VH-VL binders against q0atu2. Designs and how they scored, part 6

Target 1, 119 residues: q0atu2
Amino acid sequence: MLDKKARIRTSREYRNVFEKGKRLSGRFLIIYYVENALDNNRFGFITNKKIGMAVIRNRIKRQLRAIVREYQGQVKNKHDIVLVARAGIGKSSFEGMEKDYIAIMKKAGLFARNANKID

## First folded at step 1 (VH-VL)

Design d5 (framework fv_dusigitumab)
Fold by ESMFold2-Fast, scan of step 1:
Structure d5 (fold): chain C 119 residues (1-119), chain A 121 residues (1-121), chain B 111 residues (1-111)
Amino acid sequence: as target 1 above (119 residues)
Amino acid sequence: QVQLVQSGAEVKKPGASVKVSCKASGYTFTSYDINWVRQATGQGLEWMGWMNPNSGNTGYAQKFQGRVTMTRNTSISTAYMELSSLRSEDTAVYYCARDYWDDYGYGMDVWGQGTTVTVSS
Amino acid sequence: QSVLTQPPSVSAAPGQKVTISCSGSSSNIGNNYVSWYQQLPGTAPKLLIYDNNKRPSGIPDRFSGSKSGTSATLGITGLQTGDEADYYCGTWDSSLSAGYVFGGGTKLTVL
């Protein structure tokens, strides 16, 4: 899990990312991202009801947080990033979600080149 | 090959609105964000905002928030920037520019030729 | 006033080396990729350097970029008269909610 400092917590903060951020779609994920004025990165997670029941949505949220935590050291400093799970993510493996996350973050230019590893 | 072509020069009165177009060719229009940048005579470059042609999402510089609107028409691969409530200080050359990125980089790699907008009474 | 500080002008003779500085803060240069743009008189800007130090195809290796802390530098070696132009640095600024900011520009005169 990400520490509290690395999480987007309020509806105002989510709104800011959606209104001012760039958008990029992957196979299972959409990201919205914007630079912030803080000393750290913050992540938000949205799993809507189209994904499935609460048990499935909660599992997806936990797995996405684990993936984000694993790769947080590779993300360019001072960004607010919201991950929106697409309907098809409920059928994805952990490895499928991880691969999609890496691909979209690289395409967005949000991963630092000096620490890049695909595995 | 890859190019952005902008609409022609405009002369407007204070208080009017202007809408500049930017037609993309030679690449997949929806794959790259479009930025708008202006430059007053003898002055530097000033970023106004960006628009995602796939989603229509935008982000504007705070200075222009409430006066600028950035849109697109994907059927003709054209981006638009509309600036309202024009003042003499808005007299400038307006450029559209495409985002360039690889895995880790960002820059504006393709620029339109510019559209001169003159605001005078 | 520009968020990023550049010298207003720089000059050197053909064949010499020149450097153009760009100074910012932790919220912009310190945190983000820096690009450099060349603007010849009467033309649109042209991307010269991206990702701090990378050259687009067609840009000669006489042009180089570097970044250290909150400052970036554009280097030009073997100066040619065709290099006379305005040069701008640019980067994202997190204090402006993902707004892109340019330096004030540097006029390069080849004497």
Scores: ipSAE 0.006, ipTM 0.552, lowest interface PAE 14.9, mean pLDDT 83

Design d6 (framework fv_dusigitumab)
Fold by ESMFold2-Fast, scan of step 1:
Structure d6 (fold): chain C 119 residues (1-119), chain A 123 residues (1-123), chain B 111 residues (1-111)
Amino acid sequence: as target 1 above (119 residues)
Amino acid sequence: QVQLVQSGAEVKKPGASVKVSCKASGYTFTSYDINWVRQATGQGLEWMGWMNPNSGNTGYAQKFQGRVTMTRNTSISTAYMELSSLRSEDTAVYYCARGLEWLFDYYYGMDVWGQGTTVTVSS
Amino acid sequence: QSVLTQPPSVSAAPGQKVTISCSGSSSNIGNNYVSWYQQLPGTAPKLLIYDNNKRPSGIPDRFSGSKSGTSATLGITGLQTGDEADYYCGTWDSSLSAGYVFGGGTKLTVL
């Protein structure tokens, strides 16, 4: 789904986001985010054992990548963003995860505003 | 600059316990899991468990459940591994090692290793 | 026995290429990233490869890694006498006895 240039790939890159970034919590997601020196955004995804077994965690990771890809064009450029799934996400629907992602990104000021009037 | 320094060699009698220390420097101690790995003379590497220095949470290999305890003291950036009810087959070099992906549900590697602590169990 | 299978030994001449295999299952290599470690006699292990095919800073490009299905491979080109060591693969095993697992190790002899 996501281009390799749009993925946070190394433990060092994840650590940079955690140590220098801002944190914002949603219902099912926590994001850590920091401005980067690149010309594009990069995303990372973390699911821990409190969510459930590997099959559930892998499903959640794939669904989160799909959501991020869908809304990629709305994200302000030049940011590294790590999504950390909270324990309750395993029982959430795809729509529930999507709604939480949109809400948290808006609260973080990471979604670009349209200069035109709302439709 | 990133370094793990372990305590010195120990000689113990069967039935005793041993507590090995691992002092971290050059990084944020609470940001990485500490793993413990042992190696008997002429044998391979054997993973014992992990400890999260921030939460204190641990995960132990099934073989060591009930005999191993992993703890830390965050004020001095030091991790500890205590192995009880020692037997001659516990004679090994014990390593601490920093986890590469401490917040991932799939822990994949260890990038910084202590120098090792030799533990000899003999009557 | 180790849950990850490596050949016990491998040998080649200086300047040649060698590959070391590591075989597992879906619960370990199949679903997780693989690391490779070099252990020189009398020393602690050193990370050579992480995330299947990435090198830490300071590791020369003659060391490479790859993964296909439930198997991983470490490649070493331009062999040097200083490469004589034990090599271990490692990964997370997500089965019910979950934990980090190492291969049995491969002794590389440079003839």
Scores: ipSAE 0.005, ipTM 0.558, lowest interface PAE 11.0, mean pLDDT 84

Design d7 (framework fv_dusigitumab)
Fold by ESMFold2-Fast, scan of step 1:
Structure d7 (fold): chain C 119 residues (1-119), chain A 121 residues (1-121), chain B 111 residues (1-111)
Amino acid sequence: as target 1 above (119 residues)
Amino acid sequence: QVQLVQSGAEVKKPGASVKVSCKASGYTFTSYDINWVRQATGQGLEWMGWMNPNSGNTGYAQKFQGRVTMTRNTSISTAYMELSSLRSEDTAVYYCARDYYDSSGYYFDYWGQGTTVTVSS
Amino acid sequence: QSVLTQPPSVSAAPGQKVTISCSGSSSNIGSDYVSWYQQLPGTAPKLLIYDNDKRPSGIPDRFSGSKSGTSATLGITGLQTGDEADYYCGTWDDSLSAYYVFGGGTKLTVL
């Protein structure tokens, strides 16, 4: 699980991202994102009931958190980002979700180079 | 001395549109979101959407997407909710309610008195 | 019917205690703060509890709220005739079926 500090925790914070943020759609994911005034990134996760039963939605949330955590070091700092799962995500593989996440984050310009690499 | 005062009762024909107003006073209108909630006769509360009076941004419940529009006029501190393609099932009391921006949660601290909308057939 | 489940009615005598439950899921009560609203007959709802257990100015301490897991509870002690009303829980729902959801409501009768 992501650290408490890295998670969007309240409906007010989610609403701020929806109101102020930019939106990009991928195949299985939609992201809303906005720059924050903090020294860290925060992530939120939304799984629509159309995806399936609670067991499927909970699995998808856990997998998305694992993907976000794995790529945390590549995300440009100081952003609030909400991931919204699309209805079709229940049929996706873990690798399919991971590919979609990488693609939309790159398209949004939110991926930074690893700190150990130089141009 | 916060008040939300809504427009009067409306009687509409099926297929018509209705536009309900909510006039705010006693606070800075642009500092708090306005939500719309309806209640059919003898039934519970049903959330319709929110409108940010500063930005004009809105969010609507899926059920009403495509036939509800929430707007405001900041010069007169008034919020509006327009519902189109009216059906008998839209007969209800419609409330506006103020959301509290500074809270950690999402809740409605002041409510309008309600506007009865009757769709007659 | 409703996303949040409440008992349709509860009743008790003046001076007694009553509790009203509100059951949800991980996408709503399990992930966000719960509020409670009181609706007296023929009137608009009034905020009674916010952020799970906080009272607005003017709400007496005989009203209390709590939350555990995916359920919330409203407690009312020292029941008075003026407490006869419908009570609704409400919270934000992260499933996008609705951004905010109410319970089905509980009618409190003071016998």
Scores: ipSAE 0.005, ipTM 0.553, lowest interface PAE 13.6, mean pLDDT 83

Design d8 (framework fv_dusigitumab)
Fold by ESMFold2-Fast, scan of step 1:
Structure d8 (fold): chain C 119 residues (1-119), chain A 121 residues (1-121), chain B 111 residues (1-111)
Amino acid sequence: as target 1 above (119 residues)
Amino acid sequence: QVQLVQSGAEVKKPGASVKVSCKASGYTFTSYDINWVRQATGQGLEWMGWMNPNSGNTGYAQKFQGRVTMTRNTSISTAYMELSSLRSEDTAVYYCARGYSYGYEYYFDYWGQGTTVTVSS
Amino acid sequence: QSVLTQPPSVSAAPGQKVTISCSGSSSNIGSDYVSWYQQLPGTAPKLLIYDNDKRPSGIPDRFSGSKSGTSATLGITGLQTGDEADYYCGTWDDSLSAYYVFGGGTKLTVL
C-alpha cells in the first residue's frame, strides 16, 4: 500500500543509501538511512535467501511494508531508508518486527519517542 | 479453501447504524488486510476502506470518514464494518474482500458473498 | 465519479474476441499494478486478472490483461454466454490519499 513515490526502486538509489547513509542494527532489522533532496520519505526493503524460502521472504516483505506504511507519519522529514531483514526475522511475530522497527527508528532519531500508529 | 462469510441482510431506518460481519477461514487471519467495498443499487464498486487485522489500524475513504468504523476480533477471525447515520443512498450490497499486498501489488483475491443493507422509511 | 474510465458496455458474438479498456493517470495505473474483477449477475465480484497480466488459479487463458502507460486492457477470446457480466478494473491511487479506485464498470453482452 506504500505509494510509488515513497518507494526506493532502482539499484542506483539503493546504492546511494548504502554508500552515504548511516547504519543502525536492531534485533531483526538493519536500517540504512540518508537525507534526501525530496519533500517526502522513501523506503526500500531487502530480504535475502538466508531468511528462508520465497514464501517466507514474501511474507516478511509484506509485513514490513505494512509496518512502514502504518508509521510513516511518525518518520522525520526527508529521508531515504532501507530496511534489511536479518536471518532471524523469519522466526519473529508481526508484533516483534513492529517493536523492533519502532525501537531502531527511535534510536536513529527518525521517530517520535512515543509513536502511535497512523490511521 | 479460503472463505469470507458475511452476516445476513439488514433493513434499517434513516439515522440508524448497521454493523456487518465478515468471518474468515482457510488462512492466517492476521496476515492479510480486510477491505470493504460497497455497490449501491444499479451502480459500480466503491472502496470504503481497509483494516489490518493484526494491528487494528484502518484507512477510510474520505467520503466515509467520521461515520464508518472497521474493527476485528482475532479470536474468532471476524472483521466488522459499522456505518452510522444511515441515509437512503447507503442502500447497497456491502462486501468484505481480502487484500493481498506485496511490493507494488494490491488486489482483492477473495470476496465475501455480500450483505444487502436497505435503508428505508 | 469513477477515477478510472471504462466503456459502459461492449458486445460481441459467441466465439469472438472483445477488449475492454481502462484509462487512468500517472498516480494510479501509471504507478501501480492493475487488477480486473468479473461480476456475474447476482454474485460477488471475482478476481480475474492481477498484476496487470496474471491469472489466478482456475481462470482460463482466454482471459488476458495488459498495461501501457496510464491505460490497461482486458482481453477475452472465444466468448461464451457465461462471460456475460460486469467487468471492473482496479488499482491503488497514490495521489488521492493513497486509496483503492475502481473503474466505472463495463457490461459485456454476448449476442
Scores: ipSAE 0.006, ipTM 0.552, lowest interface PAE 13.9, mean pLDDT 84

Design d9 (framework fv_dusigitumab)
Fold by ESMFold2-Fast, scan of step 1:
Parts: sequence; structure tokens; C-alpha cells
Structure d9 (fold): chain C 119 residues (1-119), chain A 123 residues (1-123), chain B 111 residues (1-111)
Amino acid sequence: as target 1 above (119 residues)
Amino acid sequence: QVQLVQSGAEVKKPGASVKVSCKASGYTFTSYDINWVRQATGQGLEWMGWMNPNSGNTGYAQKFQGRVTMTRNTSISTAYMELSSLRSEDTAVYYCARVGYEFWSGYYPFDYWGQGTTVTVSS
Amino acid sequence: QSVLTQPPSVSAAPGQKVTISCSGSSSNIGSDYVSWYQQLPGTAPKLLIYDNDKRPSGIPDRFSGSKSGTSATLGITGLQTGDEADYYCGTWDDSLSAYYVFGGGTKLTVL
């Protein structure tokens, strides 16, 4: 589980990330991300009805939170990041979701072990 | 049909800069990363960096940081790699390569490659 | 000079089997999927294996991959003269910035 400070909580905060953020699409995930003015990262999770019934959406959401928690130490600080599950995610394995997350986060330049610029 | 077509061979003096282009066709240009890889004669493949054509974000290998710039022009589906302060050891074939759609799900890191651009640095 | 270690060369006769190893560390092979690339003389590399053990469309099942811990292996069975090429492993490294690393390459000679 992510702590409360690491969660995007309100529809207004989600809307800000969607409107001002950058977008990257993976096979099973889309991320929207924007730098924030806080000292920490915040994550949001959207699982729309197109994915399936509530039981499937809740399972996917739990799996995505687990993946985010596993890799949170590698994420550059000061970002709001929203993960949007695509309709096909229900057919993915946990490992498939994990690979997609890692690939997208690396491409966004959001993975940094010690948080400092190489240059 | 996916195709990456690179600009022609270049001959440069030490200290000059070179800008190689890579024109994409047959797919949505902004949906795939363009990576740059070089290979000196008789040597192995050396990764230089990636460029996201949708966001403009880049990541460069430490060795090239400060000398390389990767950009794109989305209106003509073309990626660019500019290498400055050229040295004789920069003599190599330079490739652009696409991170295929399946790589976003963990499938294809470099599924299509350009034909290569030979850059010779000599005086 | 290369981050991933491969033998410089391997050789076998037509119809035989060869294996090519690729050794890395926890930050690269240990943390991400491995791909293999075939480079025929005078050509650009071609993706041969991805996700450790999967083949793109059009790659025959004579080519296989595997990964264990921080090492990966490419297997080629039923060797043909057209398989004579340089083979490279590659993976993402999760160090300070996300970057891709290649093995030093292995020259396969078909006798």
C-alpha cells in the first residue's frame, strides 16, 4: 500500500495532471505525468468500466499499486503520475503489466536510482 | 510497411559536428521511441540514447552526455542525432532503431533499424 | 568495454547446435528482459529474440533464448550457412538513468 501523501486524491488533482501533463501510452497502460511542487511523488490509478466488472477492476488496481510500490524507490521525486488502465489489461499477466510499467517509466525519464542527473 | 531511412555518409574534421537524420514511415511516428546505436569498424554495438517523439524527452548514455543531442520534427516524421566535438574515435556507422509497439508491453526493444549512416572523422 | 560479456566467437558444422552466453549483473540482466540481435555481414542488426525467450514473427524456432539470474543464453539448432553472423545480447540497465547495454558480440562461423 502507498501512504496517503503518495496518492492523488481529488478529481481536481487528476484533472490537473490530465490537462498539464505529458502522456505516454503502453500496451496495457497509459501514464499522464507532471512535475509537482511537493517533496514527494503522488500516484493515481484509473480503471474505467471498459476493463470489466468491479471485481476485475479492483484486482487490476491492487496489482498496479503493488507494482508501483515495488519500484517506488527508482522513481524521480516531485512528480504526479496517473496510471490509466487500458481495456486490454484484464487479459494481461501480472508480469506483462509490470514490464509495461517499467518500459513507460524509463521512457518518461522517471526512473532514477539515486535521483541525480547523469550530466 | 515500417521503414527507417537515414541520411547519407558524412566526412568531418576533428572538432566539427555531424547531424544524422532518420525518416520514419509506415507507422505512427509519435507512438514509438527512436534509439541511436553506433558501431565502429569491426567493433560491437554501442547504445547512445533514446528520444521520445511524442514528448521530446531524451536519455543519453553517460559517455555522450554533453556532446549528443537527439531531436525530432513530427511534421515530417524525422528524428535527428547531432554529435559535436568530433574525435577520430567517433568514426563509425550510426543507426537509428525503433522501439516497437510490443516493447511498451515488454516485447520488442529494437524491432526495426535504419540502414546506417557512415560518419568518418579524419583530417 | 562492453557491459555484458559474450564469448568472442563460436563455431560448428551445418546441422549442429551452438549456444552463446551473455553475462551481466543485477542492474541489467537481473532486472530486465534480454533481447538478442543478429547482424549479417554488411547489414544492420535484426531482432532475433525478445523478452528472454520469445521470437518475432518470421524467426524460425531453431533460435531460442533463456535467462537465469544474471545470465542469458541464445541457442541455435540445425545450424545453416546463412546463420553465419555476429550475435549481440542486449537489455536495459536500471542504474542512475535508464539506458540500454549490449554485449560485446559473438562471431558465429559455420564450418
Scores: ipSAE 0.007, ipTM 0.540, lowest interface PAE 13.8, mean pLDDT 83

Design e1 (framework fv_ivicentamab_arm2)
Fold by ESMFold2-Fast, scan of step 1:
Structure e1 (fold): chain C 119 residues (1-119), chain A 120 residues (1-120), chain B 110 residues (1-110)
Amino acid sequence: as target 1 above (119 residues)
Amino acid sequence: EVQLVESGGGLVQPGGSLRLSCAASGFTVSSNYMNWVRQAPGKGLEWVSIIYSGGSTDYASWAKGRFTISRDNSKNTLYLQMNSLRAEDTAVYYCARDYYDSSGYYFDYWGQGTLVTVSS
Amino acid sequence: AYDMTQSPSTLSASVGDRVTITCQASQDISNYLNWYQQKPGKAPKLLIHDASNLETGVPSRFKGSGSGTEFTLTISSLQPDDFATYYCQQYDNLPSYGYTFGGGTKVEIK
């Protein structure tokens, strides 16, 4: 589960990311991202009704949260990032969503230095 | 009911300046994204600029540095300040409300347009 | 900037005809495409948002379809009120790239 402080919670906060952020599209995901003035990263998730019924949208949202949590330590500090699911995401596998997330985050330059070492 | 009424268009010489106004009623401009869109005579629609609900702005690449979008919350009015006007800026200028919800973005209301003619 | 190509640029049709207008995006924009109708001397009017959602008050003869890079607007039985120019618009590029309109398709009487 993502800590409460790591979640974008209000419509106003989401609009700020869309308003001021950069945007990159992947196959199943779009990310909007902007540097924040906080000490931590915050994530938001949007699954619109065209993806499918509420059961499908809720499954996708849960899976995206799990992916983000797994890779949270790789994300550069002080960013607000909104993940918007594309219509085709409902036909993707978990592995497909994970690969798309990693690819787009790397392309955005949001993943920290690649290293096989820990501090 | 929602209305958008543009004004301020007219004839200007190349290199001149003009300020367009878009008076809104039935909703609050500062609570919405607002756009300017133009259309040259006999041509298609071309996006010009946006002001976001939070006050940040973006512009078409050709408009940046010459055009400034702004709003006056006390008058519920959107503006477009146009400087260094060129003959190719001749167009009808529309303001449009950019409706946003969790589904997407779309221009649900448009003004009637105001004609700007840049000619010597 | 994305290129948005509409075809045809002009078509002639009669009342009762089925009319299809195509919009192509140079890159995958998912379903982030809107359709607008513009009558001579008037402002554009929203018809369809997010590829296939009919705006409230728009007649059911209008239908949008498609996703990714190819989209269509279909008018199942053309009425006199439908002679107009139609524009597609992508919004997938916000906030970094802005909005892009297609070149328009003029539907005129035969």
Scores: ipSAE 0.005, ipTM 0.550, lowest interface PAE 14.7, mean pLDDT 83

Design e10 (framework fv_ivicentamab_arm2)
Fold by ESMFold2-Fast, scan of step 1:
Structure e10 (fold): chain C 119 residues (1-119), chain A 120 residues (1-120), chain B 110 residues (1-110)
Amino acid sequence: as target 1 above (119 residues)
Amino acid sequence: EVQLVESGGGLVQPGGSLRLSCAASGFTFSDYYMNWVRQAPGKGLEWVSIIYSGGDTDYASWAKGRFTISRDNSKNTLYLQMNSLRAEDTAVYYCARAPYSSGWYEFDYWGQGTLVTVSS
Amino acid sequence: AYDMTQSPSTLSASVGDRVTITCQASQSISSWLAWYQQKPGKAPKLLIHDASSLESGVPSRFKGSGSGTEFTLTISSLQPDDFATYYCQQGYSYSNVDNTFGGGTKVEIK
């Protein structure tokens, strides 16, 4: 349920992120990311056959979009980010995918605030 | 096949600087996260720093501001610049790679280590 | 800070014994934990990732278990090759941490 302006839609736009972007891998996700010249962030999602049947891949895509939407306000503005699901993600819980997303985004320096503080 | 070879260790005075290198071969270096891990004589493993495939970095709290991790993908080489060295920095420094499903914390191959001694 | 505490620090055992090593995290790390084996004069070797997933080539007598804050490494029937120091490592957070490794457990001959 991300609105249209927050989605990477065309193969041209995906190609730009892959060619010019940086890469970071997590447990269930790989992200490719690059700063854009827009006033907003855009997200792309890739699930391939190694993940499972179409019904599984579509469920994963919906769950990832929900996670991205939940944390959209914490992402540093002006970035194009593509999430690529790794093999094994289909067996992860929603919470597991969410934790992996948060960890990767923090490691990439893409979250506006540091949520990890020494108590 | 996969090899990681550390170099640059030696004797340094307190307050001095030293640069370590790790030469990688047998794999596509740019696809892997790279780490420095140290071990003082007779002591346990201590994580120092990580550099991700995209170039971003993280450091142990005690290493921030003194140590800088970097990589040169064209030379398949990882570096650790160490400044303001203290006696407690004396350790064998290991280079380690991290590929797997964990992404960045499972160190599947390690170098042999290089000894850094900080002493007056 | 995410701190890893291992117990015991030293363990004396005989060949054929069942050995259990415990690792505790100061905060929940889900299953983001690895186990390593280190022999004198050598670099560490990865044994287990994701708390319970055995690495290729590692004998089945090694078993990892746990989630959240409590983890164990069990060696069901200790072999001569298993006398070594074992370390756990958390992969959950690399921000604002002093060390990702536990203090180690030395398994020595009784």
Scores: ipSAE 0.007, ipTM 0.575, lowest interface PAE 11.7, mean pLDDT 84

Design e2 (framework fv_ivicentamab_arm2)
Fold by ESMFold2-Fast, scan of step 1:
Structure e2 (fold): chain C 119 residues (1-119), chain A 120 residues (1-120), chain B 110 residues (1-110)
Amino acid sequence: as target 1 above (119 residues)
Amino acid sequence: EVQLVESGGGLVQPGGSLRLSCAASGFTVSSNYMNWVRQAPGKGLEWVSIIYSGGSTDYASWAKGRFTISRDNSKNTLYLQMNSLRAEDTAVYYCAREGYDFWSGYYDYWGQGTLVTVSS
Amino acid sequence: AYDMTQSPSTLSASVGDRVTITCQASQDISNYLNWYQQKPGKAPKLLIHDASNLETGVPSRFKGSGSGTEFTLTISSLQPDDFATYYCQQYDNLPSYGYTFGGGTKVEIK
């Protein structure tokens, strides 16, 4: 359930993330991310034609949106994040994409810690 | 007004290193995507590397680990550090600015180029 | 990265001729294709971006067309200043997946 205010919609906004953001690569995904001045997170999705035919690229985009939606509550507030699918993602399972997403988001420090942790 | 001037090319032995510079005027390199593109004698154009305005970088697969793109904002200058040079790296190296778009991909201004010759 | 194939590699033409250069992409790149002109000893110059948009200051005799996998650059009435090598370039892929140029088309005097 990613509503429209949680999506990066304009070329200008994508450019801002690429220009000002940090980059981390996973097995199937590359993320570009930067803190924003809003009170919510926004996500962008890029699937280039090297992944495969339009039907495959559209499926991957939908699956990535579903994964992001599932974990949106874990992501630290005030970030613009762009997910770029790597060529090999078309051969991955949904679970494989999900695990890669979680791993890269944790490595980026974008997943929230346990709220009750005192340490 | 926009001008890009490359320097640092020359003759270098295989396995050697060379650092190219690209001095910019009329705009700020840190506010733009900057690229290196090369052209071997009598051959076509080949993309080498990009540095985004935010400072992140990307490279052609054959350039990874050998070439490093960087910039010095105080000097408004772009650099390409080239290590472990091979004969096939012989080329004119151009610095180029990308136009304004979300990843643009077109080069609106180019430098004059600097020749790198890798030979014994 | 996508393969970009230009044809012909060379062509001979006279002033006033209509010249057509073709660029084929190995995959659908929509309209994410640019054209450059390069004269001997000089850096390339942007002519057309995004398949059909004429860059400011470029003469109207240059026209780009096409989408998907087949693109053309047409010079409607060749001038002496137009004898040069022309390159197409795709940017449908992000740079980390590779930008690619065509092999070039040399337009030489007949």
Scores: ipSAE 0.006, ipTM 0.545, lowest interface PAE 13.8, mean pLDDT 83

Design e3 (framework fv_ivicentamab_arm2)
Fold by ESMFold2-Fast, scan of step 1:
Structure e3 (fold): chain C 119 residues (1-119), chain A 119 residues (1-119), chain B 110 residues (1-110)
Amino acid sequence: as target 1 above (119 residues)
Amino acid sequence: EVQLVESGGGLVQPGGSLRLSCAASGFTVSSNYMNWVRQAPGKGLEWVSIIYSGGSTDYASWAKGRFTISRDNSKNTLYLQMNSLRAEDTAVYYCARDWGYSYGYFDYWGQGTLVTVSS
Amino acid sequence: AYDMTQSPSTLSASVGDRVTITCQASQDISNYLNWYQQKPGKAPKLLIHDASNLETGVPSRFKGSGSGTEFTLTISSLQPDDFATYYCQQYDNLPSYGYTFGGGTKVEIK
């Protein structure tokens, strides 16, 4: 799980990212991102009803948080980033979501080099 | 020390098959994104295929349906199964490691193995 | 139909020369471009990743610059060890098009 300080929590904070941030679309994910005035990154997660039932949406949110946590060391500091799951994400594999996340973060210029994971 | 050693190349008739191997040492293949890249004699580099750390794969459009990338974690070895070979598949085939348990650039390459498709 | 165009195809130079190699992407790839060096009979070697970041152990005479669709590799004072073929490579569209290499630039002795 992500630390509480690394989560976007309020509707006001989400609105700021949506209205002032940049948008980039991937295959299963859309990210909205803006530089913040804090000393850390914060992440938000949106799964719309179009994706499916609550059980599917909750599974997707847990998997996305796990992916974000795994790669948090590669994300450039001082950003608020909101991940919005696209309708088709419910049919993707965990690896498919991971691949899409890495691709869109690199395209956004938000991935710094050098975060290893242990398998 | 990271090392990649390709083998399995040779002369094959058009329509034939070959399986290339890439033996890895100094790291674990299953923890990394691994690639095959080829180079026809006197020509440039051409990306062939990738296997992601999670096991998903992608291929160049011309390779899909004919080539299959795989790995054997117990042998720490990457493979490329090539079917329905054509004269234009004649090339040195390199295996290459994506950097640091993610993707984006190839930090280590093998020395290559020559595949010649000729009658 | 993603494409990477590299120019010139061949460049003749002398030791001490400044040489510049250009790479053009058919669409905006931000800074997701790498440069490799390949000597005859050898595997390619990573020089620069993410447009401008020099790989460890690569001499400072190598410099990458550019973003979007136009990128350059500059060798500020060519050394004998630098006569090789250079390739750019994009990775912006990995989930769809995979990695794409430019056609290569051969830097040969004048």
Scores: ipSAE 0.006, ipTM 0.569, lowest interface PAE 12.6, mean pLDDT 85

